# Designs tried in a protein design chat: VH-VL binders against eRF1 methyltransferase catalytic subunit MTQ2 (MTQ2). Part 29

Target 1, 221 residues: eRF1 methyltransferase catalytic subunit MTQ2 (MTQ2), of Saccharomyces cerevisiae (q03920)
Amino acid sequence: MLPTPYVKCDYDKVYEPAEDSFLILDCLEKEHDFLKQKFGNRLAIVCEIGSGSGIVTTFLMQNKIIPQENSIHLAVDINPWALEATLDTAKLNSCKSSFLEVIQADLNSSIRNNQVDVLIFNPPYVPAECVPDVPGSREEADQWLDLALLGGKDGMAITDKLLRQLEQILSPDGVAYILFCARNKPKEVIKRFVDTYKWNVKLIETRKAGWEVLSVYSFTR
Below, E stands for the ipSAE of ESMFold2; O stands for the ipSAE of OpenDDE; V2 stands for 0.75 times the mean of E and O plus 0.25 times the DockQ between their complexes.

## First folded at step 25 (VH-VL; framework fv_axatilimab)

Design m3 (from z3 with light chain Y32W; at its last look DockQ between E and O 0.69; V2 from the best seeds 0.00; counts 0 for: pae O 4.5 > 2)
Fold by ESMFold2, look of step 25:
Structure m3 (fold): chain C 221 residues (1-221), chain A 123 residues (1-123), chain B 107 residues (1-107)
Amino acid sequence: as target 1 above (221 residues)
Amino acid sequence: EVTLKESGPALVKPTQTLTLTCTFSGFSLSKYGMGVGWIRQPPGKALEWLANIYWDDDKYYNPSLKNRLTISKDTSKNQVVLTMTNMDPVDTATYYCARSYYRQWSGYPFDYWGQGTMVTVSS
Amino acid sequence: DIQMTQSPSSLSASVGDRVTITCLASQSIRSWLAWYQQKPGKAPKLLIYKASSLQSGVPSRFSGSGSGTDYTLTISSLQPEDFATYYCQQYYDTPLTFGGGTKVEIK
């Protein structure tokens, strides 16, 4: 198994790595040969939406899941504390910051140009009455954590927005890895998506976490 | 102040259906994570979990009793109702309702409990 | 189902004693464990969650430890109000299950 990055950040303000984070790491390790074959000989644009602590982006860089000389890593988060944590985690694990750019943005608002080769998305998948408002200041710590977790109706409000834009985000050879929980009803979501967009969707791994079942799917054309 | 209170019959005959109502205040089941569970305790015996219900109407039942239990909520009335069918003298117990937070993947332990209501099942 | 084996079933102790209660799970519960205190005729009171986190308003003489399958509740200096029955409960998976209880009595 590939080394897990060391993470030290303020978990009052930034989502702590947990079972969903570790499932994504395991999925990326399983996909290592596929990603190496697909992107090993050229420049790849790798984007994580919702970078949080930076553990996923740092895992990719630290372990050269996408060979270092070909990859540019974009870590996107609306939470300014998460952007700081992502940079700190990369440095803590000896990853060169010149290959990592952090972007404060809501979802993918700045990346709709068919250039992303690898997209990683651990969405706010927890069902809630509504999606929380973006906090008015960086010092509203509890609201930043809620924003990382709460995905509105069926936990799919944010994920559905991304899925509707996926065609515009991914490069022709691009792949997206998206996490779901059982309450999201991913099989039904994927059936509707495939009926609409004719993409190849593959279950990479599923894992029980407490009372819930998490799954990660890959999306390719 | 968070409070919960159980109400229902004190005496039930064998084979009858028990209906218990939990009325609570100081929190709402309309908000993320909020839930209520039912636990019983026969006289002199250990605690036994029965069922939980959460804000999103997700329900969890003790499988040893699943075909006998139904849990439901009325968020506007701050009430949760437990129905247990085919009562037997072994079901004689104090029945509690209690609050549970659901966060991320699990229901957290019961942080506020009602006073309990004793239900006796006897001919 | 995850079985919780609690020991001892009862113990006698004096005010000021250190008391230790053990709870064993039939499989790893990854620190998703709670401890409750129950006095006669009263509802249980949550003392500890996540194996070692103290619930608000609970005296610091109560502490929890353990991981995996083995968990311990410790009362560092027993007080008169601590004579009660104590239960562990796992919440790692449903069904939620309790230990059989430990009655702490005055020696």
Scores: ipSAE 0.326, ipTM 0.703, lowest interface PAE 3.1, mean pLDDT 88
Fold by OpenDDE, look of step 25:
Structure m3 (fold): chain C 221 residues (1-221), chain A 123 residues (1-123), chain B 107 residues (1-107)
Amino acid sequence: as target 1 above (221 residues)
Amino acid sequence: EVTLKESGPALVKPTQTLTLTCTFSGFSLSKYGMGVGWIRQPPGKALEWLANIYWDDDKYYNPSLKNRLTISKDTSKNQVVLTMTNMDPVDTATYYCARSYYRQWSGYPFDYWGQGTMVTVSS
Amino acid sequence: DIQMTQSPSSLSASVGDRVTITCLASQSIRSWLAWYQQKPGKAPKLLIYKASSLQSGVPSRFSGSGSGTDYTLTISSLQPEDFATYYCQQYYDTPLTFGGGTKVEIK
């Protein structure tokens, strides 16, 4: 088992690592050989959308899921506190800052097209009446935290937005790892990608996490 | 101010169906995260969770009693109804409704409670 | 189902005493634990949530600690109004389950 990073984060402002986070770590560990084989011999762009505490990005870096010298990590989050947390967590675990860039942005809005070789996305997936508005200031910590959780009516509002742009985000050989909960009806999503879009989708890991069943799928062209 | 109040019969005969209504104020089940649960407590015994319902009509039941329980909500009336079929003297207890929240993949503890209503099952 | 084992079932204490109540979960509940106080003829009152967060309006003499499977409620200095029954409750998974309770009685 690869070591879990130590996290330096204010959990009143940033999403606390939970079973969903740890499932993603397990997924990446499981996919380690695959990722090394596919991207280990070239420069790879690794991007996490919604880096939160930085635990996933740090895990990727410290464990050299992609060889560090051959990878650039982009940690994207709309929450400014998450960016700070990501940097702190990476530093705490002796990750080289020269290979990490944190970006404040809404999803992939600041990422060049067809650039990302490895995409990790732990979306806000909790059903809600609507997706919360972006807070007007940094001081509204609770509201920032809500953005990490709330995914609209069926919890898929943000995920769907990303899925619609997945082809634009990924490099030709890119792979995306996306987390779903059972309430998101991932089977319907997968069916669409496989049958309609003709993508390759694989279940990597699944786990019961409290009230929910979580799954991580990989997406490739 | 958040308030909850249970209403229903104080006496139920064995095999009959119990219907309890929770009327609440100070919050709405149309709002994200809002939930209401039912908990019962036999005299001198511990608390037992029965069921929860949330704003999105998601429902959770105690598996040991699931086949006997139905929970529903009327958002416009700020009411939650619990029905329990085939009542038995062992079901004699104080029944509480209480407010809860849903956050992430887990619920929130019950932060506001009704005063409880005693239900006796006897012939 | 997650079982919550609470201990002791009862204890006697005096005003001013430090009181400790323990709750053991059959599996890790990742701090999704609440503590309640219940007085005779009254509904339970939430004291602590997320293992260590004090509910609004609750005196600071109440505190919660623990992680994984082991959790503790502490009353630093017992007051006359604190004589009651206390319950732990996990809300990590359904079914939601409570401990058996701890009755704190006057010595």
Scores: ipSAE 0.039, ipTM 0.661, lowest interface PAE 4.5, mean pLDDT 92
ESMFold2 (binder alone), look of step 25: mean pLDDT 92; pTM 0.947

Design m4 (from z3 with heavy chain Y101P; at its last look DockQ between E and O 0.31; V2 from the best seeds 0.00; counts 0 for: pae E 7.8 > 2)
Fold by ESMFold2, look of step 25:
Structure m4 (fold): chain C 221 residues (1-221), chain A 123 residues (1-123), chain B 107 residues (1-107)
Amino acid sequence: as target 1 above (221 residues)
Amino acid sequence: EVTLKESGPALVKPTQTLTLTCTFSGFSLSKYGMGVGWIRQPPGKALEWLANIYWDDDKYYNPSLKNRLTISKDTSKNQVVLTMTNMDPVDTATYYCARSPYRQWSGYPFDYWGQGTMVTVSS
Amino acid sequence: DIQMTQSPSSLSASVGDRVTITCLASQSIRSYLAWYQQKPGKAPKLLIYKASSLQSGVPSRFSGSGSGTDYTLTISSLQPEDFATYYCQQYYDTPLTFGGGTKVEIK
């Protein structure tokens, strides 16, 4: 029911919004009342890791999913084209009234202070033999796309790194939304995680998307 | 320029095994997201999908063909091979190979096709 | 299996006519739908992917629309080279399935 942002960027260099992107938007719409009630009386720090085209961060800002307009939105990506696309998408959808900061970083390296209130992560979840190297230049377009997609063994190499750090990333009342595909074996991953950390992990939505089954889980203390 | 070409026998006897080779150029199955599929079309009838194979050796088969199909690739030769066992006159058709890139978590539709090879199954 | 019902099975039209072809899926395919053109004795040619995206080199008189289960191919002004058989195909789930085809003939 909430409008999807208009996106215009070079899809040779930046991951095109697809069924995984739209599932995350639908999950955030489902969670709108929860997030509004949880953060309606205070400023929040919202972080998207792997912002890509900027569609998810822009959706949050455009639709005021986090109701306080001065809340900080951080969009993190290692791909410099994705950072440019994120700024352009936000501008295209008239999001100038909200604070948006883009950060070129590998994963969450600069945000481990228990300050993130809402974390969104659409990881590179495609199983592959290895995770690709970061391209040597901005102009290596197809290498940037591989980095957005390929998640190493079982598709979990990058996601496992984030999960091990999640306790240090989220604020005490924070929530993380993380996307998995069926080949990641999310039920086994979640069992291992909750055995270790005593967190509440809930399935928000699952969807067959073409030849893949996708799911989004929320993580709270 | 992307090209694909089918090769194999024009005539097969009932119960025999059909082996078809797709030789292609202009792309490689070692590249992430590349795939090749096989489609057949009986004379005057609609298209029927048979099988796909992808860069990571994932394989997908039409279940209506009751495990009669095997698809494999030789990346160094730019070839994909389809084997279909226990041929029957109803399997008479033109057989096409076609490229099916895999991006955005679904196979793309078949964007480049071979010219097809007619296979007749008769006693 | 997702069945694709294509209608009409055939139609006759004149150059310049607006032509519409409908494809109905037995369940939602979430716009994972392609349209192909096939001329006699030739391989199919991809026209449209993801229900509405025009393949490179395809004339702008071709357009696709629809969502969920209902999809439409439109040719805004039929040209002599457009007389062919058209197929829809879903690629949302395996087995990949095609519609029965729509033969567009010269009136």
Scores: ipSAE 0.012, ipTM 0.569, lowest interface PAE 7.8, mean pLDDT 86
Fold by OpenDDE, look of step 25:
Structure m4 (fold): chain C 221 residues (1-221), chain A 123 residues (1-123), chain B 107 residues (1-107)
Amino acid sequence: as target 1 above (221 residues)
Amino acid sequence: EVTLKESGPALVKPTQTLTLTCTFSGFSLSKYGMGVGWIRQPPGKALEWLANIYWDDDKYYNPSLKNRLTISKDTSKNQVVLTMTNMDPVDTATYYCARSPYRQWSGYPFDYWGQGTMVTVSS
Amino acid sequence: DIQMTQSPSSLSASVGDRVTITCLASQSIRSYLAWYQQKPGKAPKLLIYKASSLQSGVPSRFSGSGSGTDYTLTISSLQPEDFATYYCQQYYDTPLTFGGGTKVEIK
């Protein structure tokens, strides 16, 4: 078992690691050999969209899921508090800052096309009437938290947006790990990617967490 | 103003089926995130959850009673109906319906309750 | 199923007393815990949700705290109208489950 990073962040402002976060860590541990084999001998760009507390990005760096000397980590979040948290968490766990870049952005809007070798996405997946607006100031902490949780209709509003851009985001040999809950109807999404887009999609891990059944799938071309 | 009211028979014979109706006002089960549940309480005992139904007709049952319970809704009448088959004296209790909206996917507690209706199962 | 163990089952207190009731979950419920007040012959009334959020209209002398598996309801200064039975309830997972209740009686 690979160690879980110590987290340093204000949970009133940033999403606290939960079952979804830990499921992603387990997934990455399970995929460690695969990722090492595929990307271990070249420079790899690793990107987490929605880094939140920084636990996932830090886990990747700390445990050298991809050898650190051959990887650059991009931690993207729209929440400015999450960026600070990510940096603090990485520092707390002695991650080298030279290999980490935090970016404030909406999804992949600030990421160059077709450069991401490994993409991790823990989306806001909770069903809601609408996706919350981006707060106008840093002081609206509760509203920033809502952005980490609420995913609009069927909880898929943000995920769908990312999925539509997945080909644009990933390098030719890139892999994306995306988390779903059962209510997101992941099987329908997977069917579309497999049957229509001719992608390879694999279930990596699944876990029941209260009302939720969470799953992580890998996507490759 | 949110209100709920339970209606049904006060007396049921053993092995018979209980049908309870919850009539509510001040909200609609057509609204996203809205739910209604049933909870019962035997005299002098603790509360027991029975079933929930939501705006999208998603239903949840207590597994211990699942085979005996059916919950349904009539949105146009603002009613939720609970049926419980094969009633036994042990099922004697006050039955409540209550509103249970989703705040987040993990659910929300019961924020408004009916006054409850006492159901006695006896020969 | 998640079992909710509530303690004590009953307590005696006087007006003005600080009262604390505990609820222990058999597993983590991530603060998806509610507290209800029930008076004889009446339906339960929601007091606290999400472990520590006060329901609208509930007096500020009521407060909730806790995380993981351990939660507490506190009445800072007991009032005459607070003599009742209190229940905790988890809504983290189905089946929804309640504690056994705590009867707060007048000393």
Scores: ipSAE 0.316, ipTM 0.773, lowest interface PAE 2.8, mean pLDDT 93
ESMFold2 (binder alone), look of step 25: mean pLDDT 92; pTM 0.943

## First folded at step 26 (VH-VL; framework fv_axatilimab)

Design k1 (from m1 with heavy chain G33N; at its last look DockQ between E and O 0.78; V2 from the best seeds 0.00; counts 0 for: pae E 6.0 > 2)
Fold by OpenDDE, look of step 26:
Structure k1 (fold): chain C 221 residues (1-221), chain A 123 residues (1-123), chain B 107 residues (1-107)
Amino acid sequence: as target 1 above (221 residues)
Amino acid sequence: EVTLKESGPALVKPTQTLTLTCTFSGFSLSKYNMGVGWIRQPPGKALEWLANIYWDDDKYYNPSLKNRLTISKDTSKNQVVLTMTNMDPVDTATYYCARSYYRQWTGYPFDYWGQGTMVTVSS
Amino acid sequence: DIQMTQSPSSLSASVGDRVTITCLASQKIRSYLAWYQQKPGKAPKLLIYKASSLQSGVPSRFSGSGSGTDYTLTISSLQPEDFATYYCQQYYDTPLTFGGGTKVEIK
């Protein structure tokens, strides 16, 4: 088992790692050999959208899921506190030898097209009346946290937005790992990608977490 | 102000079906993540969760009683109904409805309760 | 099912006393633990949620702590109105389960 990074952040401002986060780590561990084989011999762009505490990005760097000399890590988050947390977490876990850039942005709005080789997305997937507005200031801690959690109708508002842009985001050989909960109706999403878009979608990990079942799927063209 | 109130028969005969109605105000089950649950408490005993229903009509039951329980909602009336079949004297208890939330993969504690209604099962 | 073992079942205390009630879950519930106060003939009242968050309107003398499987409710200085039965409840997983209760009585 690959070590889990130590996290240093204010959980009043940044999403605390939970079962969804840990499931993603397990997914990446499971996919370690695959990712090394596919991207270990070239410069790979690894991007996490919604880096939050930085636990996933740090896990990738610390454990050299892709060799350090062959990887550039992009940690994207709309929450400025998450950017700080990601940097702090990376420092705490001696990731100095890795190339990390943190970017404040809405989803992939700041990422060039067709460059991401590995995309990781732990979306806000909690059903809500609406997707929260982006706070106007850093001080609205609760609102920033809500952005990490609330995903609108069926909890899929943000996920769907990302999915619609997935082809644009990924490099030709790129892989995306996306987390779903049962309420997101992942099977319908997968069916669309497989049957309509002709993508290859694989269930990598699934786990019952309290009331719900969480799953991580990989998406490739 | 959030309020809940239980209504139903105070006396039920063995083998009969109990129907309880929870009428609430101050919130709506049309709102995302909103839920209502039923909890009962035999005299002098601990609390026992029975069932929850949520805005999207998702339902959860206590497995020990699942076959006997049916929970439903009428959003337009702000009502939740619980039916329990084959009542037995052991089911004698105060029955409460209470508000809860759903968040992420977990529920939420019951933050508002009705006053409860005593149901006695006796011949 | 997640069993909640609450202790003690009852205790006697005086006004001004520090009171501690413990709840042990049969598995990790990640702080999805609530505490309720119930007085005779009344519905339970939510005191604490997420193990340590004080419900709005609840006096600050009430506090919750714990993680994993072990949780504690503390009343720093017992007041006359605090004599009641207290229940813990996990809401990490269904079925939702309550502790057996702790009756706090006047010494």
Scores: ipSAE 0.426, ipTM 0.803, lowest interface PAE 2.0, mean pLDDT 93
Fold by ESMFold2, look of step 26:
Structure k1 (fold): chain C 221 residues (1-221), chain A 123 residues (1-123), chain B 107 residues (1-107)
Amino acid sequence: as target 1 above (221 residues)
Amino acid sequence: EVTLKESGPALVKPTQTLTLTCTFSGFSLSKYNMGVGWIRQPPGKALEWLANIYWDDDKYYNPSLKNRLTISKDTSKNQVVLTMTNMDPVDTATYYCARSYYRQWTGYPFDYWGQGTMVTVSS
Amino acid sequence: DIQMTQSPSSLSASVGDRVTITCLASQKIRSYLAWYQQKPGKAPKLLIYKASSLQSGVPSRFSGSGSGTDYTLTISSLQPEDFATYYCQQYYDTPLTFGGGTKVEIK
């Protein structure tokens, strides 16, 4: 089994690694051979949207899930504390040989151009009346955590936005890994998505996590 | 100011159905992450969780009481109703309703409680 | 189901004493553990959530610690109003389960 990165950051400001994080790690480990065969002989652009503590991006780098040393890892988060935590986590786990760039952005606003080879997205999937506003300052800690959790109607407001842009984000050979909870009604979401686009969508893993049932799906052309 | 209050019969005969109403103020089940749960405590014994309901109509029941429990809400009246069928003397307890909120895959602990209502089941 | 074993079932103590109460879960609960105080004829009152976070309005003499399966409530210096029954509760998974309680009595 592949080692889990050490994480040390302020969990009052940054989403703590939890069952959804660990499910994504397990999915990436399960997909290791597939990703190695697909991208192992070329440079790849690997992007995590909503990097949080940096545990997922660091897991990818630490364990060379994408084995090319010059492949680029992009960690995107709107929360400036999360970007700092991502850099710190990578340093704590000796990821000096990997190229990592952190980007403060809302969702994918800086990455549309069909160049992302591997996309990982753990969205704010908790149902709510609305999606919270971006905090006015970095010192509003509780508001940053709400942004990590609250996904509007059916918990899908942010995820639906990404899905509508996925064709413009992924390279032709790209793969996206997106996490859902049962309240998101992922089967209905996937049916609507494939009715609109010709994509291969595959359930990678499902897991009961506390009170939730979580699932991770892969999206490929 | 958050308050909850239980109402219902103090005495129920065996086999009858108990209906308890929780009326609350200071929060609403139309608001994201809000929920109400029911907990009972037989005289001199530990607390036992019964059911939770959340703003999005997610419901959770203690499986040891399976088809005996039904929880529902009336958001316009700020009420949650618990129905428990086939009452038995062992169900004699103080019944509490309490607020829970949902965060990070879990319903959080009960931060505001009603005063409780004693329900006695006897023939 | 996650069983919560609480120890001791009762204890006697004097004002000013340091008191510790232990709660053992039958499986790891990742610090999703709460502590409640209950006085006779009253509803429980939440003291601690997430194993170590103090609920608003609770005196700082109360603290919680532990991880995995082993959790502790500490009262650093008992006050007269602290004589009560204390319950732990896991909320990692349903069904929600409580410990059997610890009655703290005056010597």
Scores: ipSAE 0.032, ipTM 0.607, lowest interface PAE 6.0, mean pLDDT 87
ESMFold2 (binder alone), look of step 26: mean pLDDT 91; pTM 0.942

